# Designs tried in a protein design chat: VH-VL binders against Large ribosomal subunit protein uL6 (rpl6). Part 3

Target 1, 180 residues: Large ribosomal subunit protein uL6 (rpl6), of Picrophilus torridus (q6l1b1)
Amino acid sequence: MIKWTEQAEIKLPDDVQATMENNELKIKGKLGEASRIFRDNYVKAYIEGSSVKIATSKNNKYTKGIVGTWYSETKLLIEGVTKGFEYHMKIDFTHFPMRVSVRGDKLIVENFLGEKSPRSAKIVDGCKVSVKGDRITINGIDKRKIGETAANIERATYIRHFDARVFQDGIFLLKGEVNE

## First folded at step 4 (VH-VL)

Design a32 (from cA7 with heavy chain E102D; framework fv_cixutumumab)
Fold by ESMFold2-Fast, scan of step 4:
Structure a32 (fold): chain C 180 residues (1-180), chain A 123 residues (1-123), chain B 108 residues (1-108)
Amino acid sequence: as target 1 above (180 residues)
Amino acid sequence: EVQLVQSGAEVKKPGSSVKVSCKASGGTFSSYAISWVRQAPGQGLEWMGGIIPIFGTANYAQKFQGRVTITADKSTSTAYMELSSLRSEDTAVYYCARDLGDWELSDYYMDVWGKGTTVTVSS
Amino acid sequence: SSELTQDPAVSVALGQTVRITCQGDSLRSYYATWYQQKPGQAPILVIYGKNNRPSGIPDRFSGSSSGNTASLTITGAQAEDEADYYCNSRDSSGNHVVFGGGTKLTVL
């Protein structure tokens, strides 16, 4: 017997709108619109009144995990479009001062370990990156896109195996997030 | 256990619309799909579409896409099937049935049926 | 062509075994469900999910499936089994329900 049972409800704030089309949840608020694809055979997200609801047709550890994930992702989408997110990263070097700047949709790293060719990291659309001293700030409404941007930046300063023992240079995500 | 009670017989003119109701009593209304199936005189069963009331979304057979609208009202535990642009070929008995299958899984079966609503389209 | 094909009529002598078949390519992927309909009445569910019986359906009814064919077997047919039998399943897209044309069972 397949029986759909409501498992979770996320009530939308007054100025937030949600739509569900083709397994994609879109949340629109004062700061913009963000979306997530919620596709699963046993778990379904849907809009009812002013709430996003999640139902299951099968109850087990797998579906409970997905309900929890979609619940938290939905709350992050709401937070993103109402308050926004801010990630902080630190520029660290041991022997060669690196120069970090933003040019268009890329973060440029010059003089990394004394290299003559600059390194670059793509800034994902919807993210704003700012550099001040040894700090990099990434702002946006979509936490996944901010995380992707941070990962791109960290990856751009990755040191190959033997160099890691001698040099600890890089750009690293700092502990904690500041919500604007 | 769920019982499905359908609205009474209708006689309609060609080109008009008909809206048939299906009221569930006992058990859980919102958690299971409700399908609509018709049968013309002396003919076989034909699936028109269905709705899962908890989601409020309907799925329609290709033949009826654009002419049929299936809705549900959870507050009254009632499903509706509205068929527009009626033709003489739409003369049939229209059944609602509780569907315990899942459109996204391989299981599909209708365990409780209404008694049917006769719709006659004549000029 | 028809998504699910049934023979229009079959006959069985009282107490003997009859097999009603349903054929279609979608049956390679989805089980058939079987319904019984007597004149002037709504259908009733007889077999679902290959070979499951709802409460109240006699154990003489059984289902089977092989390749593109599903079968409803009545072992030791009774007079009360005289009815139309319909199979249904998903269409080849998996998005819609389709019924077979129905088989009229006569118990002689």
Scores: ipSAE 0.012, ipTM 0.588, lowest interface PAE 8.7, mean pLDDT 85

Design a33 (from cA7 with heavy chain E102Y; framework fv_cixutumumab)
Fold by ESMFold2-Fast, scan of step 4:
Order: C-alpha cells, then sequence, then structure tokens
Structure a33 (fold): chain C 180 residues (1-180), chain A 123 residues (1-123), chain B 108 residues (1-108)
C-alpha cells in the first residue's frame, strides 16, 4: 500500500498545455514545446486539472530535494514556452584578430591565440545563437539547452590554468544577464 | 593617460626603406594592440597592420604583405613599422594607434593616436 | 573581404540633426567604430561598440547599427563638428581592419 502525499502544485497559465507520459513532462506554449524526464521511485509528477502536481510516498531529505528540483524545472519549462530565455556571453581576448561566427550548428572561433586550426562549439538543438561585436546572444525556450550551449562555447575557448594568468582570452557567460 | 610619441618626418628616395617608431607611455604596453594607419595627402585612412607585443604576433593588410614589417620592443615600450621598396605613392602621414576592442563592446577601436609621421618619397 | 562604403560629403545646418552612414557586409557580424578628423590632426575616437562614447565626447554624438548598416548621428550640430568622419570595422574574413572612405561634414 503506497500512500502518496501532495507536496507541490504548479498552476498552468492559460494557453499552456501539459502532458505526462513515460515519466516525461511536456509543456506546450506559444513559443513551442519543451520537456523534462521526471523519474523517481518515491517522487511522482502528474497532471490534475490545470496544474502540475508533485507527490511523495516518503517524507525525508532526499524526496524534499527532488520535489524542489522538479518544482523549479517545471516553472522554467512554463517560462520558456511563454516568454523564452536569453543568455549573454562576452568575448574577451588580447590577441587580434580573433573571429567568432556561426556556421550551421556550430559556433566557430578562428585565430584563437594565433592558432591555425579553428575551434568549434556545438549549438544545442533549439538554440539560436547570434554574434555581434564582443557579445554572443543565445535564445531558446529550454534553459538547460541554452546552458549547455553556453558551456560548450566557454569550453571551446578554454585555456589551462597555468596560462590563465597571462591570457584572458575566452568566451564567458555574463553574470546577471540571464533571463529567468 | 597612455600617450603615443612618434619619430620625426622622413624624406626618402624611391626604392629605399623607412622605419617609423611609436613609443608608448602611461599604460601597460605589452597587452595592447598597436595598429599602423596611413593617410596619403587628401585621401582617407588606410590600415596597414598591427601587433600585440606580449604575443609577438603581427598581422598585415593584404595590400602591404611582403613590404611592411611591424615589430615591438617591450623593454622600451616601442612599436616599429618598416615599409620597404618605397614609391611616390607611399607619400603619406603614418599613424600609430592603440587598439582596445577586446576590452569593450566593439570588435576593435583605436582610442589613443600618435600625432603622425610624415614620410615623403621623392627623387 | 567586403569594403565599407560612406558617402563622400554631407551638409547640416547649425542646430539640426545629421546622420552619417557606413555600409558593408561585415557590419552584420561586427560593430562599426567612428572617428572624427580635423585638418592637420590625428583622428579622434567618437563612438565605439555600437553606441559607446569615450570620455570627453559630447552626448550629441550617438551610434546605431542594423543589418549591414551603421550610422553616426549628431543631434544639434555645432560649428566645431565640421570635420571628416571615418568608420572602421573588421573585414568579412574577420582578420583585418577596414576603414570607410570618409565623409566630409560641412556645418552651414
Amino acid sequence: as target 1 above (180 residues)
Amino acid sequence: EVQLVQSGAEVKKPGSSVKVSCKASGGTFSSYAISWVRQAPGQGLEWMGGIIPIFGTANYAQKFQGRVTITADKSTSTAYMELSSLRSEDTAVYYCARDLGYWELSDYYMDVWGKGTTVTVSS
Amino acid sequence: SSELTQDPAVSVALGQTVRITCQGDSLRSYYATWYQQKPGQAPILVIYGKNNRPSGIPDRFSGSSSGNTASLTITGAQAEDEADYYCNSRDSSGNHVVFGGGTKLTVL
């Protein structure tokens, strides 16, 4: 006998639809569809009426943590499909020239620290990347995919710590310029 | 704060070479790009190339490749531009400028300029 | 690589607004930088990074950028604004600096 206790409720806005199938929550809004897999033995997410609800069969520190995470992720999915997200990154370098451009599903960095071979970063599906001056803007409806794209870009321009004190070259996420 | 002081005017014969100096003061010389830009009488600005002293790397405009050499001496905070095989068309004012685009929201901007060195090529 | 194109001359009456334009394919990827040059003098930086002014540049100077076009706007032109104005940016390869041909501004 499993007794489920409701721990959280996220009310869906008008014009937002949610479906739950195979432990995957899909949220559809005016900007598109985004999803998350919510799988756990003691925590369940489900749709009731116009709300996404999260319930537990055990009340302990572990399940409370998962409830908090799924609650936040659900709110981010709703925000993404209704308003979208915009991340800003800054290109910092001391070497010229350095060229950053978008080609297909990759961001290409040419002449990084004078390297002959270009560096590249995968743009995760569902993200729109634009480059203007020393700014990179990443737009999308899925905050996790935007974060992954930003991490890919930052990683593509990574230099070892022993060089960091001499070179400030790289592409970095700007703190406080994330639309939540 | 940063100032760029250029060497004096030069009069050269066709086929010779000229070497113009640009001494920086007031800021960190090695981390700044130094660009060289020329202007023929009554004409517009033309970028020749630039160097970042800390990396020892120079980049040249295609038109000047093979004739221009840009160097820097970090110990004296001085950049040099040498142009060889001079012709009358090389008569111009030659400017050095500090290029800081990588520290701001622009791809490159020259915020401090030397006063220019007049180079006249005549026989 | 793409050249940057400017009109060779423009005129404005004292106190009126004038827009100087710079066009080139590289401006889709890179911001234009603007310089003012008076006779016998080195250029002076007036706008960089779309619409940033260096210390000492009057707030009547502003920049804008859209597509392949960048513009320098002087609102309420003064007599001392009479000068040649140059834009620069990176070329289409991203490897070189390219200047526009310059625009001679006459303040009537």
Scores: ipSAE 0.000, ipTM 0.434, lowest interface PAE 21.5, mean pLDDT 80

Design a34 (from cA7 with heavy chain E104D; framework fv_cixutumumab)
Fold by ESMFold2-Fast, scan of step 4:
Structure a34 (fold): chain C 180 residues (1-180), chain A 123 residues (1-123), chain B 108 residues (1-108)
Amino acid sequence: as target 1 above (180 residues)
Amino acid sequence: EVQLVQSGAEVKKPGSSVKVSCKASGGTFSSYAISWVRQAPGQGLEWMGGIIPIFGTANYAQKFQGRVTITADKSTSTAYMELSSLRSEDTAVYYCARDLGEWDLSDYYMDVWGKGTTVTVSS
Amino acid sequence: SSELTQDPAVSVALGQTVRITCQGDSLRSYYATWYQQKPGQAPILVIYGKNNRPSGIPDRFSGSSSGNTASLTITGAQAEDEADYYCNSRDSSGNHVVFGGGTKLTVL
């Protein structure tokens, strides 16, 4: 017996529009459009009036977890298209000054530990990366994409085959996230 | 105990439209699908489509796509089936039924049925 | 084709066992549901899923399925079992409901 019960409701701001098609929730606001795929056999997200609602056909720890996740992700999509997100990273070096620049869809790191070959990090589509002094700023409307971009940048300066006690060079996410 | 109460018999001219209502009493109207099934005189049962009121989504049999519209009003616990461009072969008894299955899962069944609404198309 | 086929008619003697069959390719993937309909009345659910009975349905009714065939069995048929029996299931896409043509059961 399948019985659907409403579990959560997220009210859309007046300047935000939502659509649901093929298990994909798309949220559109003043800063752009972002989406998430919400697919599950026992949990469904849908649009009703000016709200995004989440319903379940089974009540258990698994479905409660998914409801919570989709609720949080929907709120992040709304925040992203209305206010946007901003991550800050810091450039650190000990002996070899790194040269960091943005070229197309990549962040380029030159002179990392004196290496002759540049290192690069993919800038995920929808993210804008800027470099100023020892600071890198990543802006975007999709928090997952800016998080992935930051992770790509950190990985590009990962120190391999070295004693970590000797070398501390890298590009690191600053403690605390900034939402603008 | 859920009961489905349907609107009264209709006599319609060819080319017109008919809108049949199905009001649920008792139980949880919005949590289960409502299907519409018709039966022409001396013929078998034919599924027309259904709606899941909580989602507002309707699904139609291929034969009726483009001329059947199924809607639900959760505030009055009433489902509607509107059939347009009526022909003599649309003369039938139209049933609504509560459907406890999911259309994308392996199980489904109609456990509570309305008494039916006779629609006669005459010229 | 995902349509369901039933024999149009079947007869059984009072107190004997009868099997009504429903056949279609979609039955390989989806269970059949069975309904009883008496003249002038709405259908009544008698078996759902593979072999579940609603409250109020006598235990002489049972369901089974094998490959592309589903069956409704009435063990020890009674006079009141005389009716039309319909199967339904989902079509091959899983998105639509389809009914069999119905089987008229005569109890002799």
Scores: ipSAE 0.005, ipTM 0.547, lowest interface PAE 10.4, mean pLDDT 85

Design a35 (from cA7 with heavy chain W103F; framework fv_cixutumumab)
Fold by ESMFold2-Fast, scan of step 4:
Structure a35 (fold): chain C 180 residues (1-180), chain A 123 residues (1-123), chain B 108 residues (1-108)
Amino acid sequence: as target 1 above (180 residues)
Amino acid sequence: EVQLVQSGAEVKKPGSSVKVSCKASGGTFSSYAISWVRQAPGQGLEWMGGIIPIFGTANYAQKFQGRVTITADKSTSTAYMELSSLRSEDTAVYYCARDLGEFELSDYYMDVWGKGTTVTVSS
Amino acid sequence: SSELTQDPAVSVALGQTVRITCQGDSLRSYYATWYQQKPGQAPILVIYGKNNRPSGIPDRFSGSSSGNTASLTITGAQAEDEADYYCNSRDSSGNHVVFGGGTKLTVL
């Protein structure tokens, strides 16, 4: 018998709105709007009153895991549109002073390990990147997009021709989320 | 021991709309789908659409897209079917039914039916 | 519907066996469900999921399926079995319900 049972409820704060359409949960708050696609045959997310709820039609290890994941992702969307997220990265070099700047939708790294060709990292839409001294700050409302931007920046400074134990040049995530 | 109780017979003019109710008693209303099926005089059964009350979203047969609206009120355990732009061909008995499915069987089936609501469309 | 085809009428002698068939391409993927309807009454679920009977349905009713065809068999038909029988299933997309045209069973 296919029987839908409510498994989780996330209360929306005041002044936060949620909509669900085509399996996409959209959350809007003072800082903007962020969304996630929640698609599954046995797990459904829906809006009821001032809450986002998650129900299942089949109870097993995998559906319980999906409920937990969607619950956590929904909480992160709410946090993002109310407080936002801020990641910090550190510019580190041993022998070759690298120059880091933001140009359009890219972070540009010049003089990495003395290379003549600049390296670049894509700044994901919705993220604001700023550089001050040896620090890089990434701000946004979508934690996945901030994480992807940080990963892009870190990847742009991977050391391929040198043993990383000898040369530790790079741009690395220094501290996690500052204002959760 | 679920029972579905439908609203009384309706006589409507062409071009108007009709809203039929289906109140569930006993059992859990929100957890199971409710389907609407009609039957014109001397004709067969025709599925119009259904709703799972816990989600509040409805699914409609292509023939009725744009003309039928199915809703549910969990506080009163009542499902509704509203059909607009009525024509004489809409004269029929309208049934609501609790719709169950089995994961292993890849089917869905209606185990409890209301007694039906007669809707007559005439001048 | 045109998606599921049933013969419009069939007859059986009291105590004999009758088979009512439902045919459509969706039956290759989904099981048929069978309903009994007597004049002036709502349908009653008889068979679901190939060959499952709800509580209260006599064991003379059975279901079967093969390829694009599903069948309802009544072994030892009784007078009270005289009724219209409908099959339903999912349409080819799997998203909607479709009914067969119905079969009127006469018990002689």
Scores: ipSAE 0.071, ipTM 0.629, lowest interface PAE 7.0, mean pLDDT 86

Design a4 (from cA7 with heavy chain S30K; framework fv_cixutumumab)
Fold by ESMFold2-Fast, scan of step 4:
Structure a4 (fold): chain C 180 residues (1-180), chain A 123 residues (1-123), chain B 108 residues (1-108)
Amino acid sequence: as target 1 above (180 residues)
Amino acid sequence: EVQLVQSGAEVKKPGSSVKVSCKASGGTFKSYAISWVRQAPGQGLEWMGGIIPIFGTANYAQKFQGRVTITADKSTSTAYMELSSLRSEDTAVYYCARDLGEWELSDYYMDVWGKGTTVTVSS
Amino acid sequence: SSELTQDPAVSVALGQTVRITCQGDSLRSYYATWYQQKPGQAPILVIYGKNNRPSGIPDRFSGSSSGNTASLTITGAQAEDEADYYCNSRDSSGNHVVFGGGTKLTVL
């Protein structure tokens, strides 16, 4: 018997609008629009009044987990379109000063461990990356896209065939309370 | 537990529209799907479409898409079926029914039915 | 190919067993549900989910399924079983409900 029961409610701020179509939740605020796909057979997100609500047709550990995830993701979408997010990364090198720059949709790393071929990291759409000294700042409204951009940058300086204790060069995410 | 009460009989002219109501009492209206099924005199049952009130989403049979609109008002626990551009072939008894389909079993079944609303289309 | 086919009429002697069949390609993927309808009345659910009976339905009613065919069996038919019987299932897409044409059962 399919019985749908409301499990969670996220009230929208007055300056935020939400739409739900084809399992995609779109949240629009003063800084822009961000979205997430919420697809599941037993968990559904929907708009009612000024709230995003999540309902389940089954009550078990796995559906509770999905409800919690979608609740958190919805909160992050709202925060992103109202306040935005800012991540900070640090450039670390020992003997070979790596040169970091932004060119188009890529962050370019030159002279990593003295390598002649530059490395690159894709900047996910919607993110703004800036480099100043040994600091990299990533700004955007979608926390997932900022996280993916940071991961791309870290991956570009990953040392596969060397003992990391010997080579500490890289670009690393700073432990961040820097969400704005 | 759930009882479905339908609106009274209608006599309509060809080309007009009819809106039939189905009010649920006892049990939780918005938690289950409501289907609309019609039956022409001396003929079989024909599914028109359904709605899941909690989401407001409706699904229509191919034959009726573009002519039928199924809606739900959660505040009054009432589902509606509106059929436009009526023809004499639309003369039938229109039933609403609670639909308890289970995704795991891949089946649909209607366990509680309204008594039916007779719609006659005549010139 | 997603249509459900039923014989229009079947007869059974009082106390004997009768089988009403429903055939269609969708029944290879989805269970049939069975309804009983008496003149002037709304349908009543008799069997769902292959072989489940709602409370109040006598145990002489049972369902079965094989390949593209679903069957409703009445073991020891009674006079009150005389009615029209309809099967339904999902169409091949799984998105819509389809009904069979109905079978009129006469109890002799």
Scores: ipSAE 0.034, ipTM 0.615, lowest interface PAE 7.8, mean pLDDT 86

Design a41 (from cA7 with light chain N95Y; framework fv_cixutumumab)
Fold by ESMFold2-Fast, scan of step 4:
Structure a41 (fold): chain C 180 residues (1-180), chain A 123 residues (1-123), chain B 108 residues (1-108)
Amino acid sequence: as target 1 above (180 residues)
Amino acid sequence: EVQLVQSGAEVKKPGSSVKVSCKASGGTFSSYAISWVRQAPGQGLEWMGGIIPIFGTANYAQKFQGRVTITADKSTSTAYMELSSLRSEDTAVYYCARDLGEWELSDYYMDVWGKGTTVTVSS
Amino acid sequence: SSELTQDPAVSVALGQTVRITCQGDSLRSYYATWYQQKPGQAPILVIYGKNNRPSGIPDRFSGSSSGNTASLTITGAQAEDEADYYCNSRDSSGYHVVFGGGTKLTVL
């Protein structure tokens, strides 16, 4: 017997619209539109009036965890389309000055550890990356996408099988989110 | 136990719309799916669509997409099925049924049925 | 026409066993549910899941499935079993309900 019970409700701000189709929650606000796939056998998200609601067909620790996750993700989608997010990263080098620039949909790192071949990091669609001095700023409305962009940038300057005491070159996340 | 009470028979002209109601009494209305199934004279059962009232979002059979609208009013424990652009082929008995199956994962089974609403489409 | 196929008619002698079949590719993935309908009445749930009976349904009714085929078996058919029998399941998308065409059972 499948019985659905409402577990959570997220009230939408007056300037935010939500739609739910094929397990995809789309949230639209003044800064744009962001979405998440919410797929689970026993947990469903739906729109009722001016709220996003989450219901379960089973009551256990697993479904409670998913409700909490989807609740938090929905809150982040709303925050993203109303305020946006901003991540800061720092450029560090010990001996070889690396040159960082944005070209198209990629961040290019030249002269990393004196390497002849440049390294690159994909800038995820919907993110804006700016470089000033030793700082990199990533702006976007989708926290997952800016997190992915930051991870791509960190990965591009990852030092494999090197002694960390000798090499501290890289591009590192300073603060995950400026907007609070 | 749960009972489903449907609205009375309707006679409609081609091109018009009909709206059939299904009121639940006893038990929890909003937590279970309500399906609409029709049966033309001498023909078989045909699923039109359903709604889980707490979600408010309906799911429709492909054949009826664009012509059928299924809604629910939780405050009155009533589900509705509206069929537009009626044709003589829409003459049928329309049933509502409580569906204890989940559309994605569990068995589809309709354990409580309304008595049916006869809709006749003629000029 | 329909995604689930049933023979339109079947006959059984009083007290004998009859098998009504439902065939469709979706039955490889989803169980069939069986309903009984008598003239002028709404359908009644007979078997759900692989082989579960609602309270009030006689134990002579049983369900089975194999591959793309589901079956409703009535062991020791009684006169009151004369009715139309419908199977239903999901369509190939998994999102919609589909019914078989129905089988008219005559008890001789």
Scores: ipSAE 0.000, ipTM 0.513, lowest interface PAE 12.2, mean pLDDT 84

Design a42 (from cA7 with light chain N95D; framework fv_cixutumumab)
Fold by ESMFold2-Fast, scan of step 4:
Structure a42 (fold): chain C 180 residues (1-180), chain A 123 residues (1-123), chain B 108 residues (1-108)
Amino acid sequence: as target 1 above (180 residues)
Amino acid sequence: EVQLVQSGAEVKKPGSSVKVSCKASGGTFSSYAISWVRQAPGQGLEWMGGIIPIFGTANYAQKFQGRVTITADKSTSTAYMELSSLRSEDTAVYYCARDLGEWELSDYYMDVWGKGTTVTVSS
Amino acid sequence: SSELTQDPAVSVALGQTVRITCQGDSLRSYYATWYQQKPGQAPILVIYGKNNRPSGIPDRFSGSSSGNTASLTITGAQAEDEADYYCNSRDSSGDHVVFGGGTKLTVL
C-alpha cells in the first residue's frame, strides 16, 4: 500500500512561479530561472496553488533527511531568483605575484608559485566572475553553481608538490554569505 | 473504511458531455489515487485515467487523451470524470475505484469500487 | 490490441482446481492484480501484488507470477466462484493501467 502524506510546504512569493516536470523543480523570478532535480521513490515534490509541497510515502530517517534537503534547496532557489547570491574570494600570493583574469568561461591564473604554465578554472554557466585587486566576486542566481565555481577556483591554486607550511599562495573563499 | 458513492444514471445525446461524480466517505480521500474504469455492455474493463488528489494531477489513458478530464475536490472528498464529445460507443457503466499506489510504483491495486454509473448515449 | 492477454473462457468441475492466466511483457516488471466480477456488479479485488489476499477473500484463491505470466488459482472451486476474472497491471511505460480481456469461469 502506497500512502502519500504531506510533510512540508514552501509558500512562493507573489512574483515567483514554480513548475514541476520530469522530477525537475523550476523556479522563475525577476532575476531568472533556476532548477533542481528532485527524484526519489519515497519522496515527491509538487506544486499546489502558490506553494511547493513535499510528500512522503515512507516515514523514516532517510525520507526525513530528503524532505529537509529539498525544503532547503527550494528556499535557496527562491532566494536566488529574487535576490541572487554573491560570493567573495581573496587572492593571496605572499611568495610570488600571481595574475588573475577572466577569459571567456575560464578564470586564468598566471605566475602561480612562479610557474610558467597558466592554471585555469571553469566558470560554471550562470555565474558572473569579476576580479578587482585581490578580490574575486562571483554572482549568480544558483547557489550550487556559485559554490561549484568557487571550488573550481580554489582547486586551480592547489599546492601539490610544495610543503604547505612554507607556501600559502592560493585563492580562498571569504566568510560571510557562505556562513549564513 | 472507505466507501465510494457515485452519481446517478445519465442519458445523453451524441456530441454532448457527461460529468460523473464519486464521493469518498468513511476514510482518507486525498492520500490515495482514484481511478476511473468503464465497461461497455458485454465488454471488458477499460482504464480511463486517475488522479492523486494530494498532488492535484491527473493521468489519462492514451485513447481518452483530449476527451476526458479527471478532477478532485479535497474539501468535499469528491472525484469527477468528465467525458466530452460523446458517441454511441461511449455507452457504458463508469466506475470509480480507490487505487492504493503511486503512478510509478507497481504494488498498487484498486481495492474499493463504486457501484457504477450507467451512461447511455442515444439519439 | 491489449498488452495483457487472457483466454476468453475456462471451465472447472465443482471442487476441482482451475488456473486462469494473464500474459504480457509488462508482467516482467510489474505484478498483476486480479478482480472478480459477477453480472450486474462492480468488480471486487481478489489478489494484489504477487499473492496477497484482501480481507474477506477465501483462502482458496491464490496468485503466482513467473516471467511474462501471472496466474490466478482457485483450489476447490465453488459454485459461487462462477464469474468473470480480470487481471490488470501497468503498461510497459509504468504510467498507465491496462486490463486483460477477461476470462469467464464456468463451474460445472
Scores: ipSAE 0.000, ipTM 0.524, lowest interface PAE 11.4, mean pLDDT 85

Design a44 (from cA7 with light chain R90W; framework fv_cixutumumab)
Fold by ESMFold2-Fast, scan of step 4:
Structure a44 (fold): chain C 180 residues (1-180), chain A 123 residues (1-123), chain B 108 residues (1-108)
Amino acid sequence: as target 1 above (180 residues)
Amino acid sequence: EVQLVQSGAEVKKPGSSVKVSCKASGGTFSSYAISWVRQAPGQGLEWMGGIIPIFGTANYAQKFQGRVTITADKSTSTAYMELSSLRSEDTAVYYCARDLGEWELSDYYMDVWGKGTTVTVSS
Amino acid sequence: SSELTQDPAVSVALGQTVRITCQGDSLRSYYATWYQQKPGQAPILVIYGKNNRPSGIPDRFSGSSSGNTASLTITGAQAEDEADYYCNSWDSSGNHVVFGGGTKLTVL
């Protein structure tokens, strides 16, 4: 017997609009619009009044997990379009002065450990990256895209073949300075 | 225990629209789908479409696409079926029914039916 | 044309067994559901999900399916079983519900 039961509710702030179209939740606020695809046979997200609600047709560990995930993703979409996200990274060097700059959709790292060829990291669409001194700031409304951009930058300066105690050069996410 | 109570008989002119209501009492309205099925005099049952009230999303039979609108009001536990551009062949008894499904059985069935609303299209 | 085909009429003697059939390609994928309708009344559910009976439906009613055919069997037919019987199921696309044309059962 297929019975749908409401499992979760996320209330929308007054300045936020939500639409559900083709299993895609779109959230629009003062900073822009962000979306997520929510598709499942037993879990459905829908809009009722000023809330996003999630219902299930089966109650088990699988559906409970999906409800939790969609609940968290919806809250992050709302936070992103109202407040935005700002991530901070630090440029560290031990032996050689790195030169970091933004060119178009890429972060360019020159003179990494004295390498002649520059390294680069893709800046994901919807993210803005700025460099000032030894700090890199990533701004955006979609936390997933900011995380992807930060990972790209960190990966571009990864040193696997060297002893970490000798070489600590890299660009790393600053713990305790992440702003959500 | 769920009962479906339908609105009273209607007499309409060709080209007009009719809106039939189906109010659920007892049990849970929003958790199950509601279908609309019609039956012309001396003819068989014909599915028109349905809605799952909790989602507000309707599904229509191809024959009625563009001419039928099915809606639900959760606050009054009422489903509606509006049929436009009425013709004499739309004269029928219109039923609402609660829909259930079983994933394991791959079935779709209507376990509770309204008493029907007679719609007569005449000039 | 109709996706589900039923014979328009069948007869059975009081106390005997009768089988009403519903045929269509969608029945290879989906079980048929059966409804009973008496004159001037709404249909009532009698069999769903191959061979399940709702509360209040006598055990003389049973369902079966094989290939593209579903059957409703009444063992020991009673006078009150005289009615029209309809099958329904999903259409071949699985997107819409379709009904058979109905079978009028006469109990002699």
Scores: ipSAE 0.000, ipTM 0.539, lowest interface PAE 10.8, mean pLDDT 83

